# VHH binders against Regulator of G protein signaling rgs-3 (rgs-3): the designs that were tried, part 54

Target 1, 363 residues: Regulator of G protein signaling rgs-3 (rgs-3), of Caenorhabditis elegans (q18312)
Amino acid sequence: MWRSYKAETPELADETQEVDLNLHDSSESDHEGRQSRSASITSSTSAPASNDVTLQVPITNSSATSPTPSTGSMYFIAGMFDGKEKVNREQPPMPTTDGVEYPRAASWAAGNCANVLNDDKGKQLFRVFLFQSLAEENLAFLEAMEKLKKMKISDEKVAYAKEILETYQGSINLSSSSMKSLRNAVASETLDMEEFAPAIKEVRRLLENDQFPRFRRSELYLEYLEELLPRSYAEKWAQSFEGLLGNHVGRHHFRIFLRSIHAEENLRFWEAVVEFRSSRHKANAMNNLGKVILSTYLAEGTTNEVFLPFGVRQVIERRIQDNQIDITLFDEAIKHVEQVLRNDPYVRFLQSSQYIDLLSKLK
Key: E = the ipSAE of ESMFold2; O = the ipSAE of OpenDDE; V2 = 0.75 times the mean of E and O plus 0.25 times the DockQ between their complexes.

## First folded at step 19 (VHH; framework vhh_5c3l_4)

Design m7 (from m1 with Y33A; at its last look DockQ between E and O 0.31; V2 from the best seeds 0.00; counts 0 for: pae E 2.7 > 2)
Fold by ESMFold2, look of step 19:
Structure m7 (fold): chain B 363 residues (1-363), chain A 126 residues (1-126)
Amino acid sequence: as target 1 above (363 residues)
Amino acid sequence: QVQLQESGGGLVQPGGSLRLSCAASGFTFSDYAMSWVRQAPGKGLEVVSDISGSGGSTEYVDSVKGRFTISRDNAKNTLYLQMNSLKPEDTAVYYCARVKVHEFSSGWRLDWFDYRGPGTQVTVSS
C-alpha cells in the first residue's frame, strides 16, 4: 500500500537525471533570533608591576569578543600591542572560487557542520560568516582542539593545552561540568583527547544548532554559490521545474519573483514539507512538524495559508487525528502545490527579468 | 529501466540476524543515495536507514541504531542491510528505495523516493 511514489515505467526511467547524494542530512534545526553569543566578551591585559619594562611582558590579546583593557587606560610599552582584538581586527579573506565546482560548494550545507569544516574553502567561508556575526571564538576553539589533537604528547602539548584553557575559559559558554572536566584534564596533564570531548561536543553543538543553520541561509553563502552556478544549470530550469525548486540559487530567485507578486505561500509550504521529510528518522519530530505544517499552512485564515482541494486537506487532518503520520503525509498536497506553481508562476518566472538578468550574469 | 529487487527476508527468532540485499540495475548505482524503508502491518512507512552514493555517509532511525548496518557495494550494484538483535517490532515489509535529493537552504535533503522494489518480508517471532 505504497502511495504517492512515482511508479516505475520504462519511458519515465529513461528521462530521469538525478544529483548524487554525497553527504547525508542528520536531524537539524534552523532558527532565527538575536545574534548568537557563545561566551562573555572578555579581555586579557597585563602590565608590569615595576617601571622596568623591556617588551618582555606583553599585553595578552583576548578573543575577538574582548572588552577594553582594565588598567585605567591603555598601558603602552614601545613595540607592544594591546588586547583590543575585537575593535582592531581585520576580516578574514574570502575564499577564492578557484577549483570549486557548484556541487562541492552546495554540499557544504548538507548534513551537519562537519561537512563545511572538513573542506578548506568551505571552512574559510564559514570563518568569514562567523567573523561578520561576531561569533568566531567557537570555530577558533575547535581549531585549537584539532591542533592539540595532532600534537605528540610532550611538554609543548601540555603548554598548548594550558594556553587554550587560558584563552577560552572566559569566552566559551560551556556547562559547568564540561568546564570543570576541561580544567581537570589540563591541570592533571592527562591530555587524552577523550577528556576534552565534552567541551568539544558542546561547542560543536552550538555551531551545529545555531550558527551553521544561519550560515546556510546567509547572503554570504548564497552569493558564493551563485558565483559558482553554471549558466547551463540555470538554463535547464526552463525544462525542469523540479530542477528550479531543488536548486538553492534557483529557489532564491524564484522566491524573489513570487514575493513581487505576493504569491510566496506555496513555496513556503513546499519548503516546510521538505523539512518535514528531513525528520524521517525521528518519529516524534516528524509528528510534531506534521502538526505544525497543518496549523501553519493548511488552516483557514493563517498568514501562510495554502489552498488545497477539499479532499486533500481533510485526508491530512484525519491522518494526523489518527496519529498516522509518516513521510508520505503531504504527498498529495505537495503534488497540488507543485502543479499550481508550475502552471503559472513558473512560466512567468522564466519570462521575468529576475530569471533573464540572472542568466546574463552566469557563465 | 530502473529495477530494484530485495532479497534475504524471512522468519527469524528474536535476537537473531538477517542480511537484506537489494540488486539494482538500469541506472548508475553509485550516483544515487539509497534507503531502506519498512512498513509494519497496519502502520505507516518508516525510513529505516539511508546511505550516500559513495557509501561514506549513513543515517539510521533511532530504534535500530547499533543493531542495523546499511552498506553498499558499488561494484556489484547491491545495497545491504545487516540486521542484528532483531525484535518483534522489526517485523515489516522492507523496501529498497532510490533517493531523489534537492538542494535546500539547510543543505541537501532527502526528498522523494522515485523508485522502489517490491519488498521483502521480515518476520520476527518466537
Scores: ipSAE 0.405, ipTM 0.777, lowest interface PAE 2.7, mean pLDDT 76
Fold by OpenDDE, look of step 19:
Structure m7 (fold): chain B 363 residues (1-363), chain A 126 residues (1-126)
Amino acid sequence: as target 1 above (363 residues)
Amino acid sequence: QVQLQESGGGLVQPGGSLRLSCAASGFTFSDYAMSWVRQAPGKGLEVVSDISGSGGSTEYVDSVKGRFTISRDNAKNTLYLQMNSLKPEDTAVYYCARVKVHEFSSGWRLDWFDYRGPGTQVTVSS
């Protein structure tokens, strides 16, 4: 839903506040010397000793023949992943970065699958992803359906509908009902386009709910964003920790660095708090996320435990217990974690090969 | 320097309407998501509504859906909140805020506020 927010790099307000360090030299002297005291306290107490009892509990060797666990033949349903090696699959060409600015590409991950599909370069990148994911038929089917819709009612349209069915009936995962509707539509002398609607809807849902979310988190998409990342953006990260965290590519590289120094839990916590704050219009979602964050990152002994100042955790726990959950719930915690990240990991990151190598790759 | 200044608050009867305005300066207004946030007496901070930089995306807390409308005029650097069918529960200080946004693999995320205005009092009372 949220279109491309331009991450405006905050203009560094050059508030050169001249901190007039009036070094008042106040010299004063005074002396005094006092005393000594010694106190000694001693005390004592005692004793007792007792007793031996050697109880020889006999090791009865009962050889309980452990029943051989029947090797339940995990029938690895190996058979359904007969991924017919589409032996002759030609990979779709990668879209060039020519004429694509970073904000445009970043917008493809925003909102729904339509954002990537309505962009020529985005759609092509998504096509490559779908190919790599063995799901390219879903997009191809939708495109074929769009073509079919634009055709006039003619023998050619009927022929093309038959071709679509033959091409995709074995490659698209449709419900039996949608597939039946599709077959009926093609078998009809008069193509009713409404009979294709169930299949189109299911394929769109698959793209939207499975493939598109995977695309957005894919290395393919990240690499394409990185190629488009202006060097100036990365350079500004040296001045803006917020800019670093706010950028998907920047945060990715920072995460790699944090893993190397075993500090990734802080970034995970930060991301969780951002997700919590993003749920601001959904009280139940905020409440649930707040509890999950508490148990995942703030509970003692958790794998993702973040260290907070004394009292910060207790305040969060109390507020959750009292159902006083609002957008401010983690303000003190996240401020502390951000400070921890700023003071050491961030400084080290900017000096790391991870950041330097990135800068060297960027144009 | 970034400045946000709310106006249009006041006393209104239940069922009445108010239009809040927020004048923004010191930044490229169109490039930032904006929020209306409110704080009622003795309650926490509630995000009422958010709007994208372009104004193409809006979101509302459930309690104000269908009654409140967030909008913006980027040419005037002004954020608006049209409040209709006001209820006593809408009594609060209303703040205009610039929203931090982050790029995530799962989409853009709205975070905290980097700037917030001084607020305007809205009182709904008989």
Scores: ipSAE 0.800, ipTM 0.964, lowest interface PAE 0.5, mean pLDDT 87
ESMFold2 (binder alone), look of step 19: mean pLDDT 83; pTM 0.840

## First folded at step 20 (VHH; framework vhh_5c3l_4)

Design n1 (from m1 with V99I; at its last fold request DockQ between E and O 0.44; V2 from the best seeds 0.67)
Fold by ESMFold2, fold request of step 21:
Structure n1 (fold): chain B 363 residues (1-363), chain A 126 residues (1-126)
Amino acid sequence: as target 1 above (363 residues)
Amino acid sequence: QVQLQESGGGLVQPGGSLRLSCAASGFTFSDYYMSWVRQAPGKGLEVVSDISGSGGSTEYVDSVKGRFTISRDNAKNTLYLQMNSLKPEDTAVYYCARIKVHEFSSGWRLDWFDYRGPGTQVTVSS
């Protein structure tokens, strides 16, 4: 017994986890990468980047001697590195799948953004995402800073530092204090890279806290993963419901099927409980997620209500009221929801065109 | 089939140390995240620490950071918990658990265990 919905709501994990649970400050320390298997949530890529500074700058035709910086990162970077600025609107090339296996690409979504930035194929895919989101300047700035760092002190290094400031000061949203620090560092002409650190740190935080989570949720990344998915992986889902749910591509296709029969609410609840359990080492986040799950999915009359046997919800309510929130809070509820999904929609999915057509496209 | 067996528990005075071990069999140990989970008297379950299959990634509950170290020896199929500077509030049954992991857009999401051992008692008292 579930409710059908005419419209789908946003995925709970994205709305209830605005903070990165694995955030490392990459602007202050060496990169922190993870190279282990990961779990990912289905997302989309249609939204533009929140850091689109080109929309904030008026363009006048009567006085224009140079175009506004834009989204063409490859040509934009080339102008930056050879000392001449050329604006090009052409998007960067998609990375090939050559030499990329599914587990490697899936690992880009683990940990922090160092995982994607330290892989040549992953970095290029992220650059395409940033271009489509009108935010490629942030990565281009960090790349320019790395080039500057490697240069010996010289007239060329001083000139390049000044070019970086002129190119990016109007297109990158830095705080007043970070912008002042950047200007002072360029003016010093000793070019002590510690003086650039505030600006580098702030841009890295923008990548880590805003743009990388959006990349992980993007249709661009999901489509790249699906291209890499072996048919044998998807065939094993017929023998493992847990394998289907735990795989980013598999769960995406199962979600599409569930939407077609107006039955997605149980999957959304399952995802929310996994996010809750994964927050186990951050007590405030776990407590808040528990309360949000109760109010979003379990309270009578919500748009996302999942149906539970009487008594199961009441035990959860009592435990939250008594501040007895631990990792087991939803154990009885999730057992019921998994049984509901496994016993009917999962079996029907395996017989559906959604699954069969996917298999026919994979190799 | 999957088996997990903890050992190394016992009675220790505050400030002391213990090293817990967990022998694993029946599965490819190095493929799985593992956890130590504890249950103090009258309390619910608490995940003390998680470790990745390779051992390269670890996390800890705040109350044990700097005192406990999770590790694994994949050649011996054994999980460890080194427990230093023990406090009375560390008194609990400690379980070795194999953790389900899912590919989420938020990154790796560690779910709950699919298998755990029978547990080993740790008591910290004078």
Scores: ipSAE 0.750, ipTM 0.918, lowest interface PAE 0.7, mean pLDDT 79
Fold by OpenDDE, look of step 20:
Structure n1 (fold): chain B 363 residues (1-363), chain A 126 residues (1-126)
Amino acid sequence: as target 1 above (363 residues)
Amino acid sequence: QVQLQESGGGLVQPGGSLRLSCAASGFTFSDYYMSWVRQAPGKGLEVVSDISGSGGSTEYVDSVKGRFTISRDNAKNTLYLQMNSLKPEDTAVYYCARIKVHEFSSGWRLDWFDYRGPGTQVTVSS
């Protein structure tokens, strides 16, 4: 029973980065007309010759007493990059796997940063990741702000707001504007919570756009998923190639194996085609990805060249050229690559120490 | 056996409305993402809309945003597409499809269809 991974489709935040192509039409007109000169210069020829001169440079043994270079103590002024010794902050404890099923943990990567933060175990794992990434202050700040928001207006709330500013003003990477707003908010006797909003928004954006993407691809997250992976899932991969590729942990182990046999380009191509198909609602993204796939995997002499039947490649090239790009563009190519993977690498993988050792570790 | 069967297609005037239905059987309907896909005469295959197993997440192609609404009733094993303000450009065969989903480090990815219905014709003409 493959329980429904309720993959909430990440709302791809429409970062319409308006690339303001300010094509500054610098029309500068400058005229200058100058002149002519013709010069012709000529010709000449000559050839010559030979000579072999065997210069016997004599090996004079001069025992020059190398003067003891005075060890000028270059006081490397180790400039006080007071890299604030992030004091021996004790690493946050790893969340236990108790009461966590694989689908729950897998869902933390399915959407946005809120999915991992709203889960107690996910949030703790993300905290460990942030600590390892020297970015734990971002989450701690947000938690402090949530605590502050729940406090009633009192001298205690004002004191806590000051403590937050003192604690995080030197550790959080905020814009000057957000930092100014935060300082103004704390300096105010009335503690207008709206003045904290810019800082909160910026820290959330940093988590969402930088830290969370890194977390999802981290070894820490993968290891946690592997610990939760039921043995029955891995056993089913012996019967379902699609099940192997569709699972993050399975595909990771298969990738390691493919790398060992120099066949990883096939899996990279497969992943690229899946990404292409996932962009199905964004015509421009699909068009760009289609062209990138062609140039990266199907062009002759590329480092990631995937071998396709000649006719399959030609159809893809023609369709891209003719701007006939739709979700079907790589259908024949991916079928071929999947068949190649199924016929040899997959069979060998199931017999490999990579797969057998994984099975032996799973509960 | 997995089965998908579309209904509700027909002839409609520009600006009109249709509601497509897809009856699903042979699998746990709530466990799968579902799509509406269309193919116009002489054009490629276009994914119109996707919906998560719970119905909590939906996505649309830009040309139908604000006009079309995908929904599902998991108790009835039925997928719906409400189509409002129909245009001649919406003329196509509409297919109900079950979507493959993969786990990626960059998030979950919607892949190809493992099953698709026979389709229902939608014609928008004056």
Scores: ipSAE 0.799, ipTM 0.958, lowest interface PAE 0.5, mean pLDDT 86
ESMFold2, look of step 20: ipSAE 0.725; ipTM 0.900
ESMFold2 (binder alone), look of step 20: mean pLDDT 83; pTM 0.843
ESMFold2, fold request of step 21: ipSAE 0.735, 0.549; ipTM 0.914, 0.854
ESMFold2 (binder alone), fold request of step 21: mean pLDDT 83, 83, 83; pTM 0.840, 0.845, 0.841
OpenDDE, fold request of step 21: ipSAE 0.743, 0.730, 0.715; ipTM 0.940, 0.936, 0.931

Design n2 (from m1 with S57E; at its last look DockQ between E and O 0.46; V2 from the best seeds 0.00; counts 0 for: pae E 2.7 > 2)
Fold by OpenDDE, look of step 20:
Parts: C-alpha cells; sequence; structure tokens
Structure n2 (fold): chain B 363 residues (1-363), chain A 126 residues (1-126)
C-alpha cells in the first residue's frame, strides 16, 4: 500500500498574538548641557614629480613564414559503431497520466529503482527514458529473465534462453564473468537458473546506480510530474514559500526565474544545506558536506558566493575548524538566505511570466 | 495546534533499557517523518533515528545501531524509541521532532524540524 505522502502544506498558524505595545509615553525632560571643543590639526604638503620614460619598444616586423600545417589526415578510424541498427528503433509509448496522481509519480523518485519498476506507469516512463538513453536493453533483458523463470516447459524454456542470449549478448554491457555464466547456463541441457543470477544482478546494478539516478533528474520525469501537478498545488505556492521550495516542479520553475535575475546561488545553497541535513546519520558525510558548502558558497570570491552577515559566516567557519559540526551548523545562514529569497525573488517570481504561464498550463 | 510530548525518560544503570514515547496531536501523524534527537550536556544536537510516516523506513545514527529501535503506532499517534544496552554516552535530553521533507531529483530529503517536544531526560549512570 503506497501511502501517498501528502505534502501537507503547513497551515500557517495565525498566531496573531496582539502584542499590546502599551507605549508608555514617559515624557521625562532632562536638560543638560554644554561643551565646545575645537581641535584644529593641520598640515602638509608635498608634490613630487614627473618622469616620462617613453620606452620605445621596437616593433620588429619579423615576417615569420607560417609553416603550412601538414594536414595530417587523422584518419579518425570512425570505428564502425554500427549505429545503423538503432535507426529503426520505435520509441516506446509515453504512459498516460490517467489514474496517476502527483504523489504516486513523485514517489518514483523516492528510494530505489524497484519503486519505479513496480509501478506500471512508472516502469513505462522509465522505459521511454531508457530508450532515449540507448539503454532499453537492460530493462528488456530483466523482463525476459522474469518470463524465463516463469516457464515450466523444458524444451521451450531452453529455446527461449537461447533466444535471450542471442538477442542481448551484443547489446548488454556485462562483465566477462557474467557473460560467461550466462553462456554456460544456456549451453546446459538442464537450465540452472542460478547461472543467470550474476547477469541479472549486474543489470539491476547498472539500472540502480546509473540509469535510475539519471531518470530522476531527467526532463522527461519532470515534465511528467508537471503534467500531473494540480493547479491547487501551484496556487498554494503563492501563500507558502516553503511549499514552493519543497516541491520538485515548483523549485524547478523558481530556479529558472532565479537564474534570470542572477540569484540562483541562494537556491543552490539552500539545496546544499538540505542535503547536509539529510546526511544526519552519517557523521563523515556531514563533515565533508559542511566543508564543501563552506568552500563553495561562503568563501569570498567563489562563483556561488552567498552573502551572509559577517558574524554568521565566522560562526560557521569556527565551528568547522573546531569540528563542532552538527545538523544546526547552517541554521542561521539558511534562515538568512530564506529571508532574502522571501523578501524579493519570491515576490517577483509570483508576478513573473514563469509562474503565470505555469498556472495557465495546469488543470 | 501541533503538540509533541515525550515520556519514559529516567535514570538507568549501564546495560539497562528504557522505552521512550512521544504523544503527537494536532496533525495527521501518519503523513510525517518523525525523529528522535538528543542533546548531551555541552554537545551539539544529534539525530538519533528517523522513521517514515508508514514506519516502513527507518534510519539510525551509527552509535545506536543494534541497540535502539524506532517505531510508531499511527492509530495511537505515538512514536517510540526502544533503547537497549544503554551506555553513559547515551545520557542526554531526548526530543521527539516532526521532520520537514522535500522532493528532490535525487529522492526525498529529510530537512529540519518544524516541531519539537520539550524533551525527556535520560541519564545512564552507575
Amino acid sequence: as target 1 above (363 residues)
Amino acid sequence: QVQLQESGGGLVQPGGSLRLSCAASGFTFSDYYMSWVRQAPGKGLEVVSDISGSGGETEYVDSVKGRFTISRDNAKNTLYLQMNSLKPEDTAVYYCARVKVHEFSSGWRLDWFDYRGPGTQVTVSS
């Protein structure tokens, strides 16, 4: 049961604490006094001079005969990557958004590759991504292996195993060991399914460590999320800055806007601090991330320099130096950056074509 | 109004056990990640453990792995921390906290706490 993480927009508790500022008008009068003093101090002078040294650097016109570069025909052995066979590849169909709610699709980026593969729509979207990335064979191989495992008829199963090997041996990037195991499994009269395990494990690892991370950050996935984004979510961003930053689609559009006004470093800093805080169970990771954040965003003259009050930066530097790194390290810094973002860029974003056009596209 | 209230702290001998509880109210408890955090005297704030809204995902700081168990009863709006094999180094004020979560391209990220209880004192001493 995939419980939909409703990103509950925190209800702003309207703590209108009427601070009754009883401005006691205490009028007290007092008088005094005087004094004057003048002090004058002075003076001086001096002027000095001139010297004109016209260093006539002689323009020696040496007509260096440009040696005709011998066009060494670098025969780029365009290795026949027979890229020709991929020309007739039909793109898998995009999954429809029918019956998919935003939280469901957002959950595909959470956890591991199994989350997207266990969802029919997610798996199809991931298939499209893999096709675009020229890596669709990895998923197809795993599906073929699952089919093979479910087969009971021995002769048909052996034939299908041979077909799998023939189909994928040239297209899947397997280690020599895994490929050898796969070949041995298919050559056996008694298909031992355990001999396929190395290849399956390796392909799953490739998907998990390379393809799935790319999918999560892909424009394809973001566009699909945007299509699913309820208009009400985007409308709530006008009331909740935190809601805007907390949402992947919202933060994307805000980033585009921030880039246009040359303020993206503030959002990058915010993201880095969130990543730092998310590493809370890993002391070494926190320590490293803390130092990276300091050097990337808080060091003077950096390309991503975030402007902080001097005292805030000094406290961070001292704590890092003293190895007093905990989840609170950037609390004052992030509050300041959030305040900066709230006061101007956020207000301007809500009035921007970037936000208005997004709202107009959402249902 | 969101409220968090810790209980179950106390004095225990080294090797002993305690079970902390946190009663939550004023929000849909099952929709939030929850944390146990602690602060020892003269030390910074340490996140001890996190648990997902469903309770299906849990994380621990290395120093408590195998000794502490975070759990939740969403029907009772209660967070738990079972602490076994307690050590003097576990002496701290323990806080229950609600966790902010953000959507990232690299997955969901646990951020700061929007609410934290008043805490309960745990003292491990001979």
Scores: ipSAE 0.815, ipTM 0.966, lowest interface PAE 0.5, mean pLDDT 87
Fold by ESMFold2, look of step 20:
Order: sequence, then structure tokens, then C-alpha cells
Structure n2 (fold): chain B 363 residues (1-363), chain A 126 residues (1-126)
Amino acid sequence: as target 1 above (363 residues)
Amino acid sequence: QVQLQESGGGLVQPGGSLRLSCAASGFTFSDYYMSWVRQAPGKGLEVVSDISGSGGETEYVDSVKGRFTISRDNAKNTLYLQMNSLKPEDTAVYYCARVKVHEFSSGWRLDWFDYRGPGTQVTVSS
């Protein structure tokens, strides 16, 4: 019986110890993976650099742009000497693993960014990620807004609102209309939180739609998960192909092995179909993903072509042409792909140095 | 040995209500996401709603939001769908399904159903 790793943890999204920075209307699975120009929606996060953070930055806490220069580490640029310049460049401390079990850490990537932000260790890890991505100011702004919201109306609250505007207006990426609304809200001194809502919503959407998906894919998060992964979980992969594929760390190592034997395309297809099925409540997104999967993986002559038994591709093509797309569209194809992966590469992976070396490092 | 059995379907007038139940056995019910899936005449399968193992996370297809409520009682190994304000387009066979889930870098992803029941007919007609 296959077991969900999500079900082994407390429901962290429903805990109300700190209810902060929640974006309930976001459709995260539909926005970035599907609109990527890469061949695989999920696999593209693994092939290139996972977080794109090797940037040269003049100001860590107020950067308006984040180009990708090739001029050394992020501490290397020193365009302006100020007494505080070096403290703004230093990474926040990594969270310890004390009291953290693998299922808890795995759950941080679930749902929306409120899940990670409502866990003390998860929030600290996400803050490190944002620092490395030159985006920590977005989280800091939202934290400041939450503190402002909780303050009683006072001269102190008015002063804090002015401090927030002064601190962040040059460093957070807001539209002209949202910035105007923020300035007006601060100038009003009544501090009606409805006047701050456009800015809060826009920054939340930046964090949710851009940085949180990158965190989920990041080497930082993967390394933290691997440190927590019990050896017993990885040992059970020898008895469960589904256990291997369903685990983020396991799939990462299996992908590395598959690349070494030039066979990664079946895994990329498998991941794309899982993404397709996850869009099941959004018919337009699901239809578009079905077409992208066909053109990327199943059409003849594509770089990422997956080979299927005779007739399987043709049925999928016909159903798409006839606009008969539902959650079953790829069922026969994915059944074949799973058997191909299970019958040879999976067995070889279990005998490979990739798997054996991983086991020797786990506790 | 996994068994899922739906009940509670029937004929109802537009605007009426029904409550579907699904009895589950042969597995640790609270460990699994569960779904209601329906098939209208001449249509493909549509996932109506999903619920997490604890019951803390739910999703709905847009056409039923605000009208349908998924719930579960893990002590009784039972899944429910409360359907209010029923419309003729809700006419379908409704299936209770157990969901495979996978841990991805983007969180948990719902995959495909590995088990479902025989279904219960819901008919909304004057």
C-alpha cells in the first residue's frame, strides 16, 4: 500500500500560532511550471541552476534589480562603502534541524507560502533562501505590515508606517498604482489597513508566484530535506518504486542516475503527467498542459520524445483534437512509462553508487 | 482488500440537497487524500472535490464551489459529500476515490486514483 508523506505530519497549514502572509486565491501549480519555455514543466527546475542567486549586488536590503553577472560571489561587489554595507550582505543563520522530522519539513512546500511561513524553522529557511535570491525585503515588508496591523492607533503607529514607507519604497517591486496607494495610506495618518491592501496583495503575489516556487525547487531546500531523510525511508525504496518516485530526495537521486544512462525523458514525462493531474480543478490549465505534454514528449522528432506502444500516442492525439481532455488522458501512457522505469532503470539504480552512497550518508 | 462503497444517491428536484457517503475499509483511511469524482452522461470524468487525510485541506471544481462540501469522519472511516442547491447539470454517477499523492519540490501533488467504488447515481430533474 502506498503511503502519502503529507499524511505523516500535523496539518501545518491549519495551525494558527502565527497566521501570516496567506494567499488563498493563488493557483501555484498552474502559473510557472506550465508557462515555462523549458521542455519539461517540472524537470526544468532540476536541470538548470535551481535558484539563480549568483548575483553581483550593490545593496542587499534595498536592491531594485537582480541581474545575473558572472563576477564572483555576492560579497564581492563594493560599489558604495558605507559602515553597514557588509552586515547587509551576510546570510541569516540557517535553521537547525533540532526537533524537525522529515515529514514536517517536506510539508513546507505544500499549498501556498503560508505553510512555510507559519513554521518557525521553515520560515527561517525560507528567509535564507530569499536572502540568497536578493528578495528578503519582500518578506520583511509583509512582516512589517503585519506588525503595523496589530498596533493600536497611536503616534507610534503613524511613525512606524512612515518608517516602513521610507525603508521599503525603493526596494520592493510595486506597480505605480500600488505605490501611490501606499503613500496615500501613510499620509492619511488614520492608517486604515484597507488602504495598504493593494501593496500587501501585490508583494504577497510576488512572494507566492515567484519566490516560493523557486524555494520549492532550490538546492537549499533539497539539502535541508536530505539532512532530515531517515535511512529507513531510503531503504524502503528498494521495495517500492512508488516510494522512490514520490519522494523529492529520492527522485532527485534517481534523476541523476537516469541522466548518467541517458534515460531521463521518461521521468520528465512522468512528472509532467502528475502536474497535469494536479490541475484537475482548472479546466483551461489542464487542457493547455495536455497539449504541451503531447508536443513536448509524444510528438515524433522532439528532443524529449518518449516512445509508447503502437496506438497509445494516436488515441491521445485524437482525444486532444476532439477536445475530449479529462484526467484520464495519459493513463495508458503513464502506465507504460512507469513499467519501463520500474523494469530496468529502477533495478539498476538500487545497485548503483548513486543509491548506495546516499544510504551510507543517511542516519 | 481495499473497499470503497458509495451511498446516498437518488432523484431530487432542482434546488434540493443530497448527502453522499462512502464507507472505506482495507487501509488506514486517515493516511489518504480522498476525492469525489463524477461522470455526467456522455462526458468524461470530472474531479469534483478533494480532501486531505486530516480533513484540513479541501479543493473544489469551480462549478460546485459554495454549493458542495466535502468532509470525512476518520473514526468511522467514512467520506461525505454534502450537495446543496442542486442543478440539472449535477446529474452524474458519483464515485468515491482514493488518491495517490507524491512529494514534489512544489509540495504534494495529487496523482491518479488507485481505487474507486462502484458509484452512486444522482439525478436532478423536475
Scores: ipSAE 0.436, ipTM 0.801, lowest interface PAE 2.7, mean pLDDT 77
ESMFold2 (binder alone), look of step 20: mean pLDDT 85; pTM 0.865

